VH-VL binders against o27280. Designs and how they scored, part 9

Target 1, 266 residues: o27280
Amino acid sequence: MDSMNVPEVLEIKRIVEESESVKTFIFSWDFRREVRPGQFVMVWDFRDEKPMSVSLIDPVRSEIGISIRRVGEFTDRVHGLSEGDLLGIRGPYGRGFELMGRDILLVGGGIGMAPLAALADEATARGMRVDALVAARTADELLFLDRLEAAGVNISTCTDDGSCGFKGFAHERLLTLEENHDMAAVCGPEPMMFQVMRILDERDVPAQLSLERYMKCAVGICGQCCLDDTGFRVCAEGPVFWSQELSRVREFGRYRRDPAGRRVPW
Key: E = the ipSAE of ESMFold2; O = the ipSAE of OpenDDE; V2 = 0.75 times the mean of E and O plus 0.25 times the DockQ between their complexes.

## First folded at step 1 (VH-VL)

Design bA1 (framework fv_bamlanivimab)
Fold by OpenDDE, second read of step 2:
Structure bA1 (fold): chain C 266 residues (1-266), chain A 120 residues (1-120), chain B 107 residues (1-107)
Amino acid sequence: as target 1 above (266 residues)
Amino acid sequence: QVQLVQSGAEVKKPGSSVKVSCKASGGTFSSYAISWVRQAPGQGLEWMGRIIPIFGTANYAQKFQGRVTITADKSTSTAYMELSSLRSEDTAVYYCARGYDSSGYEFDYWGQGTAVTVSS
Amino acid sequence: DIQMTQSPSSLSASVGDRVTITCRASQSISSYLSWYQQKPGKAPKLLIYAASSLQSGVPSRFSGSGSGTDFTLTITSLQPEDFATYYCQQSYSTPRTFGQGTKVEIK
């Protein structure tokens, strides 16, 4: 257990440019350390540390990948790295997705597709039918389309500007889809997830949703990722939650807490 | 047709270890979860753990952590369950089962069961 | 851990009877519930999955209902081959857990 809390210095084996703002960093991985889609790792660039979702799990090549969106100083530094450079990785942490049934629906927005891409690989490998609704602001921000297609995933796209697929938001597109699934996995902007969850609940489709919060320790000690009223720690009880669990979380879809603990509206 | 064939009955002494095999045929192996469930005489069913061969990693019930090891050989489509430090309470029929993980369809195919008797 | 409680533990019935078995979870498990039939000396057999989905090859006299915490297995007309022990099982969380079983005996 202690070994999980010590960053392992790993060499970047490959870098995949997913979009203008997103890169996937691939590392060799010892799969004696279990990792599941939906779990995250703490990435350490020897200055700062940030949680990142696992987006690739390849036991055949003994590799994992983490997809990182360029959004700030930390990610700027990481995006400046090259193959062969080093990063510290500790984990994985948190509760990952559980696959249910034969038909699964994935709904992802932006970088939220990262953990879902990994889940798609597992689901398709298991012979499940996978439908994925991939949402983004614009066409050039849609992630993992080629990868998903190659895996045999049935893809529907949604863009805010209509540059690709359905013009509108993910929940709007979902309303136009009549097919029921045995289970859904959702990850993206929290307002999106909130609306999607409501629709899925109305359709009696069990759903798991991955939340994003400020996480510092990743081991459920510091409490900075605690959700109001429930006391759920996103790093420990999550980041993947059942819809029934999130229904108990008042802040879900409404606000989050910043590093200072202040409420920040979505 | 999918079949799971388990190894034969075992008689073990306390403190020893037992390793039960489960060979799958008639379908895919590596992507499905293989679970181990045991049943003591006249008792209910108890989940021990499962492995997804494609990942090569297993999860265990806390009760058996440190004492049970579940492995899989993709080349032979065979899963194994090894239980160490055997006790009389471990006397049971041990089943392997195949299915999707966490789907409610986890145990659609079962092995015939392996009787393990632990006695001094 | 999620506890699964079946009711009754045993029941006596006659051929042709309607039989109902209930299973209650200690917390909501949505529809992550399966029913199994087990006969003496045999491995369990999957009857119902996802709370209400009938497994292929299972007679239509078997049905499952419920969601959340309360679930029901129904046999509309009990047949001679239906005398067995039935188990519910949750797949909502790890560890997987079973009900204690319901033995259906001949009256």
Scores: ipSAE 0.006, ipTM 0.487, lowest interface PAE 11.6, mean pLDDT 91
Fold by ESMFold2-Fast, scan of step 1:
Structure bA1 (fold): chain C 266 residues (1-266), chain A 120 residues (1-120), chain B 107 residues (1-107)
Amino acid sequence: as target 1 above (266 residues)
Amino acid sequence: QVQLVQSGAEVKKPGSSVKVSCKASGGTFSSYAISWVRQAPGQGLEWMGRIIPIFGTANYAQKFQGRVTITADKSTSTAYMELSSLRSEDTAVYYCARGYDSSGYEFDYWGQGTAVTVSS
Amino acid sequence: DIQMTQSPSSLSASVGDRVTITCRASQSISSYLSWYQQKPGKAPKLLIYAASSLQSGVPSRFSGSGSGTDFTLTITSLQPEDFATYYCQQSYSTPRTFGQGTKVEIK
C-alpha cells in the first residue's frame, strides 16, 4: 500500500504523438504491481501532480502508456519533455473495468478513448468480440484508430463536423449500430456519456462509465465525494461505475461542482 | 411486425402549411431515427430530415432549413413533419422511414406515403 | 453534400437476364450504402444494407458489392416482379443522399 503511494521516478522510453494535442508517454513497468484497464496513475513533473488514465498495458514488453491531452500549464510542460527525461509515477489507483460476456461495445469520445484502448487490448486477449464507436469533434481528434485496428476491433467513427465517418454525435451514431452486446464501456465528455447511457439502458445492455472528475476521489484528494444526501460516496469506488449506480446520481450529465462545492452547468 | 402508418392525402394552397403524421407500431419507437423523404411526380427520392425521439434531436437538409419542422410525441409513438410556405414545387409524396441498428442499416421500414398537392 | 450517381439511368431487360447497376459516391463512404427497390405507387423497399448484406426476406438473386466510392447491385436471373426503379443511398453523412435511380423496364 505505502510503496504504491510513493512516486517512482521513471524514464520516458518512447513518446507517441497521437494528435496535435495528445501524446502517449511509455515507461517500463514492473507488473508485480498489477495494472488493469480503467485505472489511473498520478503523474508528477517535480512541480505538480495530476491524475492520468493508463492507455497501454503491455506485460510482454513490460511497459505502460499514459496518454495526456494538452490542456494547461502542467500538461504543456509534460508535452515539452523528450525521450530519456524523467517523470514521477505513483499508482495505479481506482476501480478498473470489469469484463463479462462474449461481446463488448466501447463508446469513446476524444481523450476518453485512452482507457478504452487499454480495455480493447484486454477484451481481445480474452477472446471477446469488440465493437468500438470512436467519436470526436473532427477527424484530427479521433484517437487510437490504428491500435484498435491492430487489435482486431470492429471500428465505427463519428465526428461532429462530418470530416470522418458519421456526421453527428456519438449517441446519434449509436442508434444506428447493432444492439447485440453483453456489456458496454463508455468514456468521454459527461454529456455524451449521459446520452449514451440512456440508450444502452433502453437496450438492456449493462454499461460501465469512466468519470474523469472522480479520479482524484480515488486517491482521497477530492473535495466533493458525496453525490446525494444519502451519503453515497464515490471516492473509494471510482472512476469506473456501472450505469445502475450512475442512474441514481442527480448530478450526472446535468451539472458539476467547482472546488467551493457550487453547482456549475456543463 | 414494425409498421409505420401515415395520415391521409392533403390538398393545400400556396403559402399555407401542411403537417403530416407517422404513427409507429411494433418495436421500440423512441431510440430509432425517423426520417422524412419526399418524391415529386416522376422524380427521385429526396431526404428532408430526421428526428431521434428519445432526445428530441432533429437534423434537416439545408434546402429545407427554416421551412421544415420535424417533431415526435413519444406517448403516442408518432412523428410529425410540418412544411411551411408551400409552393407548387412542394407537390410530392412524403414518406416517413425508420433507421435501424446494424452496420449500414438505414431505412428498413417505410410508411405508405402521404400525397401533398399544392394548387390554387 | 455527398453526391450519388447511378449508371445507367434506365435499362431494358428480359426475364432470366443478369442485370447490373452501378453507384458512385463523390467521396469515400466506406460500406455505408443501401439499395432500395421501388415499384410504381409504392414506398421503397430495402434490399441490401452495408453495401453487401441481404435484407431478410429478399430473394438471393439480389447481391451487392463494393466499398469506398464504387458500388454494384446485381440481379441474377431477373424475374417479372423485379421490373422496378432501384436507388442507392449513402448513410455515411448527413444529409442522407440518394442516387437518381435506375429504371429496369421490360424489353
Scores: ipSAE 0.005, ipTM 0.399, lowest interface PAE 16.1, mean pLDDT 82

Design bA10 (framework fv_bamlanivimab)
Fold by ESMFold2-Fast, scan of step 1:
Structure bA10 (fold): chain C 266 residues (1-266), chain A 118 residues (1-118), chain B 107 residues (1-107)
Amino acid sequence: as target 1 above (266 residues)
Amino acid sequence: QVQLVQSGAEVKKPGSSVKVSCKASGGTFSSYAISWVRQAPGQGLEWMGRIIPIFGTANYAQKFQGRVTITADKSTSTAYMELSSLRSEDTAVYYCATDQGYEYFQHWGQGTAVTVSS
Amino acid sequence: DIQMTQSPSSLSASVGDRVTITCRASQSISSYLSWYQQKPGKAPKLLIYAASSLQSGVPSRFSGSGSGTDFTLTITSLQPEDFATYYCQQSYSTPRTFGQGTKVEIK
């Protein structure tokens, strides 16, 4: 009922090529419409509309950035755009991350580093100490390492194939990291997040996890999407959840649901 | 295992540039970040910058910003460090080292002595 | 920049002694600290990473401890081959910074 539900047509101010499959599109933004790390926007290419996490929030330059991985027809079209071209942006939507304490841990997998990069900027600006574990299948899929390093974030990496850093999974690498954190934020493939959550729970570190599936459901793309045993609803529930809520969900880390609501293994 | 072999000693005049090479063998060259660290006579270790060959991205210590350029040639498995506008204070041994996940320098080159004299 | 300060700057000890070298960071660096040994005319050699993890092939008489701002390298039963300069190094923030070094002389 207000301006947040009407797409604004914005000019692409700058494009950063993060990897062969990921680009960050940067727009001028009026911060009278507040944006927090962990929130998403709807990106409209004048044919279709998809939810995308905000990866850069810069009130000083009056800019936001949206990182998009090429995975289908819509994202392929958007990747074909150039600086000066137009996109519709609607939002922001969803629950953002909450920052607590002085020392925080970020654990990101692949494109899941996008919302965590924005969170790292905010945490660093507040004077917090930030450790980041950046995970991907291959070195070419590690994202935002240079941006995190420039922000003063302490970085550890791992890749499934060993092409950069530790050879193995994020949860295996996490066991070698300092455990003195006041909170953690986690975003990436659901099986990775499940294993990381278990370790953080053992360490009594409160964690917030961002679930991509809830962005689609919250804006009506796939209809109703509800996790078993919790009664989680798309309305006001996500995409960011505390680990205590996710620990009770049989579905989390085991299977996902397609648009028809059928269970599909990870 | 990984071995790093550096180019030989150089004597340069003030105001000139020097380009030191670091050839890697054993393991996949692009899988390692490579840092450059120098040591002036009788002094400690000073980090200059690094390159991540898979991304082509280099980061530099502020002190060297604008004077240092770190590059990598994947076809020859060689990293380079070029330092311009040389001064006598740049006289040092220059080391390359593998930089595992931004944590530690596991394998080091043998060092390249660079002397800046008039 | 994060400043790393080592103490002492130099020490002399007898073979068989326990030697302790300390390293202090100007701000918390969690466990992102490494220790290196450098012998005259040689490149540095990694001894310890992540504050307390012993690098493969390094004798067990070397150990590291600490977290946050205060770190310690300990050498038990000092040997003649341990004559060297030791450096701590933080990898928490850019630029990467080293301590000024501690020269260990076996007397």
Scores: ipSAE 0.005, ipTM 0.420, lowest interface PAE 14.0, mean pLDDT 82
Fold by OpenDDE, second read of step 2:
Structure bA10 (fold): chain C 266 residues (1-266), chain A 118 residues (1-118), chain B 107 residues (1-107)
Amino acid sequence: as target 1 above (266 residues)
Amino acid sequence: QVQLVQSGAEVKKPGSSVKVSCKASGGTFSSYAISWVRQAPGQGLEWMGRIIPIFGTANYAQKFQGRVTITADKSTSTAYMELSSLRSEDTAVYYCATDQGYEYFQHWGQGTAVTVSS
Amino acid sequence: DIQMTQSPSSLSASVGDRVTITCRASQSISSYLSWYQQKPGKAPKLLIYAASSLQSGVPSRFSGSGSGTDFTLTITSLQPEDFATYYCQQSYSTPRTFGQGTKVEIK
């Protein structure tokens, strides 16, 4: 087995409370092991293992961050951890985002902003203009606003209840924006991504979207994250896909496979 | 004015590795994206990869994935390109170039000749 | 990858001539196109960026035009120092790619 497939036991260096339900866990990282925005790692709490996107890449401090939303038993346990506690990390895995052009649009929903925050850091470092549409159900669920602002990102917010920014969904807000960008990166609930992708395609804006699927092995061998019709493995060919690739994926925006392989509608 | 000074010519055996350096001066190193471009004798220009020193990660052309490593030392304002498993086809002049924003190559190093021969 | 195709591969011209070199991209690259001049034994020199923006210090006889897929470099009056090889390069996406080059030779 590749040494990269063995979990490395790392100490939680710092914990940032992003919201009531989201925490960022920061680890020391040896950057001889490259990591890119959009890639994920497998987080092991010595009982279970889950894929998590990298949300912070800081080569100056030699740190990475993983943002985790509390959604179940595994994440409940992880959220109970403190600084100094240990986690197993293996990776990174998957295809990350590719930057092109000079003006990019980031569209993120909820925890989907995690990989996009990392991408924003890279893009701004490159001297690119970055616009970010940050969506959430409510104002208190909007993520990384201060961090994005500090990076020089132009932020637009939207919330389902109108508690902050535009009242409505991300795709609705996007329709009100007239400016076209050279490319877009999208991550969030799949129904959101589906609608956003359609709009971007109509505008001829190249778009990359990060998918979420049940991933077990992370190395493309178990097939648990295979997409129907194409055979794309989210952990290997993804999780970042071009819109043209996703146009071939019948299940995109419609349904996903659960751990038992059953179709589960979005 | 930004200046890029590269390391000297290299003669290498097939299968070995070469590491070329590119030292930047006259500007803010952390503000640049540094690309490596090579040119085989009598041939055109080929982009190999890029690093953003402030971000610390590099992107590579697929052709060189697994064989090239680009790094940067912010403390010395120096970028490095290491190419392993050298072949005769790798004989070329290797250039570093720096840019901002649009990533057009505004400033170039003088080039480093790398010859791979048995 | 985006392929860049230059035309012609070579041309002969005299001092004072108007020279036009074209570059075509395999897909739209908007205005993310640069032109370089390279002389033997030297590194390339940036002439034009963003399809039509003249790099500081470059003579005004050089100009660039085009958008999308078709681009043109024009030298209004060729000077002795302009005999060189010229390359176009797209900066729209990675990997960055160059045209095959156009050699401008003395007639």
Scores: ipSAE 0.009, ipTM 0.467, lowest interface PAE 9.4, mean pLDDT 91

Design bA11 (framework fv_bamlanivimab; at its last look DockQ between E and O 0.03; V2 from the best seeds 0.00; counts 0 for: pae E 14.5 > 2, placed apart)
Fold by ESMFold2-Fast, scan of step 1:
Structure bA11 (fold): chain C 266 residues (1-266), chain A 120 residues (1-120), chain B 107 residues (1-107)
Amino acid sequence: as target 1 above (266 residues)
Amino acid sequence: QVQLVQSGAEVKKPGSSVKVSCKASGGTFSSYAISWVRQAPGQGLEWMGRIIPIFGTANYAQKFQGRVTITADKSTSTAYMELSSLRSEDTAVYYCARGPDYGDYEFDYWGQGTAVTVSS
Amino acid sequence: DIQMTQSPSSLSASVGDRVTITCRASQSISSYLSWYQQKPGKAPKLLIYAASSLQSGVPSRFSGSGSGTDFTLTITSLQPEDFATYYCQQSYSTPRTFGQGTKVEIK
């Protein structure tokens, strides 16, 4: 059994409070094991294991960060931890984002900005021009604006309630933005990603979309991550998919699967 | 629906071995640890060991090390407990049990039990 | 190995009584303690996990308390179906260990 299939017990080096509901947990990491933006790890609190996207990849400081939103019992317990406490981490798993061209667009909703923040860091380090559309329900739920600004990203915001930036949804804001991008990366609620994908397809902008569906097992055999029509499994073939791949999936943007594998409308 | 179904009762001679199965249905087989717990007639519960199928790791109580082997077959969603060099004091009901995750902190699902009788 | 000791080993009670069972660990186990009910000829049933959390479907008359080394299971108004044997179990370390059991008998 290789090291990716056994959790390493790592000390929480630093915790960053991103919002009232989101924290980033930072660990020392040996970069002899590569980590790419868009990949995820399994976080184990010695009671339950959940998949979490890597939101910070910092080879200079030898650190990775994992951003976690408080949404249930597991995440409530992890949010109760302090610097110096231990968590099990195994991975990384999944297909990461591929960068191409010179000008890229990032579209993130809520916690979906987490993997995109790591991507923004890599893209700007490569000298790419990065435009980010950051969407949330309210201003207090906009994430990583400080990191994006520090990296030199061109930021647009939108909130459903109009408390920051454009009043409306991400796809409505996207219609008012410049169409000149070589690539896009999208992560957020699936209905948002579906609408954004349709606009990018019309503009002939190749898009990569990250699907972070519920997963119980991270070794690529978990049925809870399966998409219909294509047989894709998020932990094995994802979580990042090209828009061309997702356009063939009838489930995308319309249904998800609960822990029992039942189809649930968005 | 989550269910653990065990193999049927066994009568064994001293010095032989017994292999008990536990077939899991509902949920992902690799998402949790499976423990084996026995109970001798009129006695309490005794944890024998566990397996975490995703890691292939089995851990045993020291009392049973060298005599017990716990395995899992992911293709059939079945865990096994094999106990060798049987003695009369191994007469017990053997249970498989699992919790909601890999940590085996509590056992919210139990098999129905398998009676193993060791007699001449 | 962590030893779990229950008190009493048996008790007699009447329907409607408040029943208290205690469990002591030989070392601190934080809140890594579960309580189980077992009826004759049946597998154990989880009642309480994490020392004080009520398992889904378990009647509210059952409650757990304690941390560290001393733990208590309380049944506030004993019902006929509650006559059974009760076990505590620690999950702080391997091997997992159970208390010897407390038999709750009709008076």
Scores: ipSAE 0.000, ipTM 0.373, lowest interface PAE 21.8, mean pLDDT 83
Fold by OpenDDE, second read of step 2:
Structure bA11 (fold): chain C 266 residues (1-266), chain A 120 residues (1-120), chain B 107 residues (1-107)
Amino acid sequence: as target 1 above (266 residues)
Amino acid sequence: QVQLVQSGAEVKKPGSSVKVSCKASGGTFSSYAISWVRQAPGQGLEWMGRIIPIFGTANYAQKFQGRVTITADKSTSTAYMELSSLRSEDTAVYYCARGPDYGDYEFDYWGQGTAVTVSS
Amino acid sequence: DIQMTQSPSSLSASVGDRVTITCRASQSISSYLSWYQQKPGKAPKLLIYAASSLQSGVPSRFSGSGSGTDFTLTITSLQPEDFATYYCQQSYSTPRTFGQGTKVEIK
């Protein structure tokens, strides 16, 4: 077994409360091990293990951050941890985002902004112009706004209830924007991503989208994250896919597989 | 403001079919999931199925598979639920409900309900 | 199918009372749980989603808690307009399923 597949026990260096339901856990990181925005790590609390996207990459401080939304027993336990506590981290895994061009559009929904926030930092550091469309159910669920602003990102917000920014969904807000970009990166609920992808395709904007599936091994062996018709493994060939790749994926935006392998509509 | 307006009450014979409509207004139709939920007199709520108009494919509860058909017309922003081989047990108020298909929430807007009575 | 069990099936309370309704899932549903209020002759109304998120326009006296299998709806101070039937609903998997309901009546 490759050493990279063995969890490294790391101390939580710092915890940032992003919202009522989202915390970012920061760890010291040896950057001899490369990590890219869009990649994920497996987080082990010594009872269970879950894949989490990297939301912060800071080579200056030698730190990475993982943003976790409270959504169940595992995340409840993790959210109960304090600075100085330990977690097992293995990875990173998967294909991350690629940057191209000078103008980039980020479209994120909810916790989907986590990998995009990391991408935003890299893009701005490279001197790219970054526009970010940040979507959430309500204003209180919008993530990383201060961080994005500090990085020099041009932010547009939309909320389902209109409590902040445009009232409506991300794709609806996108339709109101006339500018095209050299590329787009998208992450959030699949129905949102599907709608956004359609618009970007119509506008001939190259787009990368990050999928979320049930991942067990993270190394492309177990097959639980395999996508129908293509055989793509989200943990190996993804989680970041080009729109052209996803156009071949029948289940994209329509359904997912549960832990038992059953089809579950979104 | 989003509104769901359903068709009127129906009285049907056993063995016949009923088709209920649900017209949506005040928002985007194709991006939302339309679900059908029924409630028998004095009973609880029962999910029958749903459709995402942009995909055109419906999902059904196993109990109703083969007997229920859910469709959507994007041009008119109208969803339909057809139930065949009606039985007395199908007597209920049928609701359409709309919600984003993100998983976190589902039924934030409801139709007014359609009473369907099945009697010989 | 995931079974949702509410407790109690009915309760009597007075205006100003604290009311607690419990919902239990037959298996873990993470936080994919919503609470609805239904009054006679009316469609259900969404109160809480994602286990603890308050729907826009719903009074703050309503709150939801829990994750996994056990969930709770709390009304801190019951108001006259709160007498109704309440349902929990899981959105973790299909088919979507509801609890059997809890009727809150006037004492």
Scores: ipSAE 0.409, ipTM 0.802, lowest interface PAE 1.7, mean pLDDT 92
Fold by ESMFold2, look of step 5:
Structure bA11 (fold): chain C 266 residues (1-266), chain A 120 residues (1-120), chain B 107 residues (1-107)
Amino acid sequence: as target 1 above (266 residues)
Amino acid sequence: QVQLVQSGAEVKKPGSSVKVSCKASGGTFSSYAISWVRQAPGQGLEWMGRIIPIFGTANYAQKFQGRVTITADKSTSTAYMELSSLRSEDTAVYYCARGPDYGDYEFDYWGQGTAVTVSS
Amino acid sequence: DIQMTQSPSSLSASVGDRVTITCRASQSISSYLSWYQQKPGKAPKLLIYAASSLQSGVPSRFSGSGSGTDFTLTITSLQPEDFATYYCQQSYSTPRTFGQGTKVEIK
């Protein structure tokens, strides 16, 4: 029988309000089920089940945290829960980030900072130097700044409207940063990731990118998570990819697919 | 659709400069890289450098560093390439090119080319 | 700089022939490789990007393969309009570099 894929029902231990639209739900976790930054879990609210990235991995307190942006019916219901309420958790699944070298650059846009916050904790625990470029549309949507600062991460910010830090896009801010990193990890809106990947490729910085849009079907259930021209399945071979793997993907950064599978521009 | 139109052919003396224009139409100008590629008679293609107009900064092949300046004017959607201290080996057709969308990994859109002849 | 070496430098072929052109990079470039066709007096035309992806509007008789250091352009049934010079180009790093070209001529 497939008992390993049955959700474990867990109590919400704490809820952290990260922004007006983003909450982090914290659970006790048995770390015999190892979890790595960039992997995802399936969250079950007793009606539907959705993939979510892990934003906190704390084996000292035996806790994980899952950050969820309110965007639809499922996430609205989950945002309505309180401490003590129950959710089902399956996983983890997927390919997580790999760390290498001594200096890492994180580039995160919006909720894309969630898996990068978990990676930052692991990198700093290994004694790596961590620089993070945290991007959002506006200051109120910059995520995890206090947590990153407390971990010793060197933070740069940018906002589209200039309300905090550099006014402009993440890739524009990136051009003003030092080029001496051993690797980078990138997660956020796909147009941002495309532009950031270009710059990192030009600098010969190895980069790993997490494809958020493909994470909605990353468990292979829908059969629609394939990359356009390669046959790669995001739910089997991602969500984290090296930039070299993405260089063969026509779809990445150039267009997206609507629910019917049709190509639409970004 | 996207179209790149370059300035006309030029004949130059050694030691002078040439400035070639590349007018873009049909699409967003500021976020796409404009690259310059030249081709000497009977020879292959040689990348000289690029600019992404929204950043305002250019990147050059080391071979041309110090002699080439690439600029962009966002208000006229025009990129320029200026090559100074011309030598006879700079005789070539100069192309501007850009990628099909936000990338500069391939060049789907090319200007018609500008012939530059450097002679005594 | 990454050197791109094409072979052969030229070849003669007849309409209907299968033509294979190779391109070797001096270091791994993953799949950051494109192929262009150029006819005399005209700008290059993109055929293949990302090593194996066919550009829209390009006939399916063109195909690309390879990764790392060794890449191949194949024309499965040569047509009269295919007599041209072909170039590979890497975009893994700056400067972008092209192969020296392969001229495909009528036999």
Scores: ipSAE 0.000, ipTM 0.423, lowest interface PAE 14.5, mean pLDDT 84
ESMFold2 (binder alone), look of step 5: mean pLDDT 92; pTM 0.942
OpenDDE, look of step 5: ipSAE 0.188; ipTM 0.751

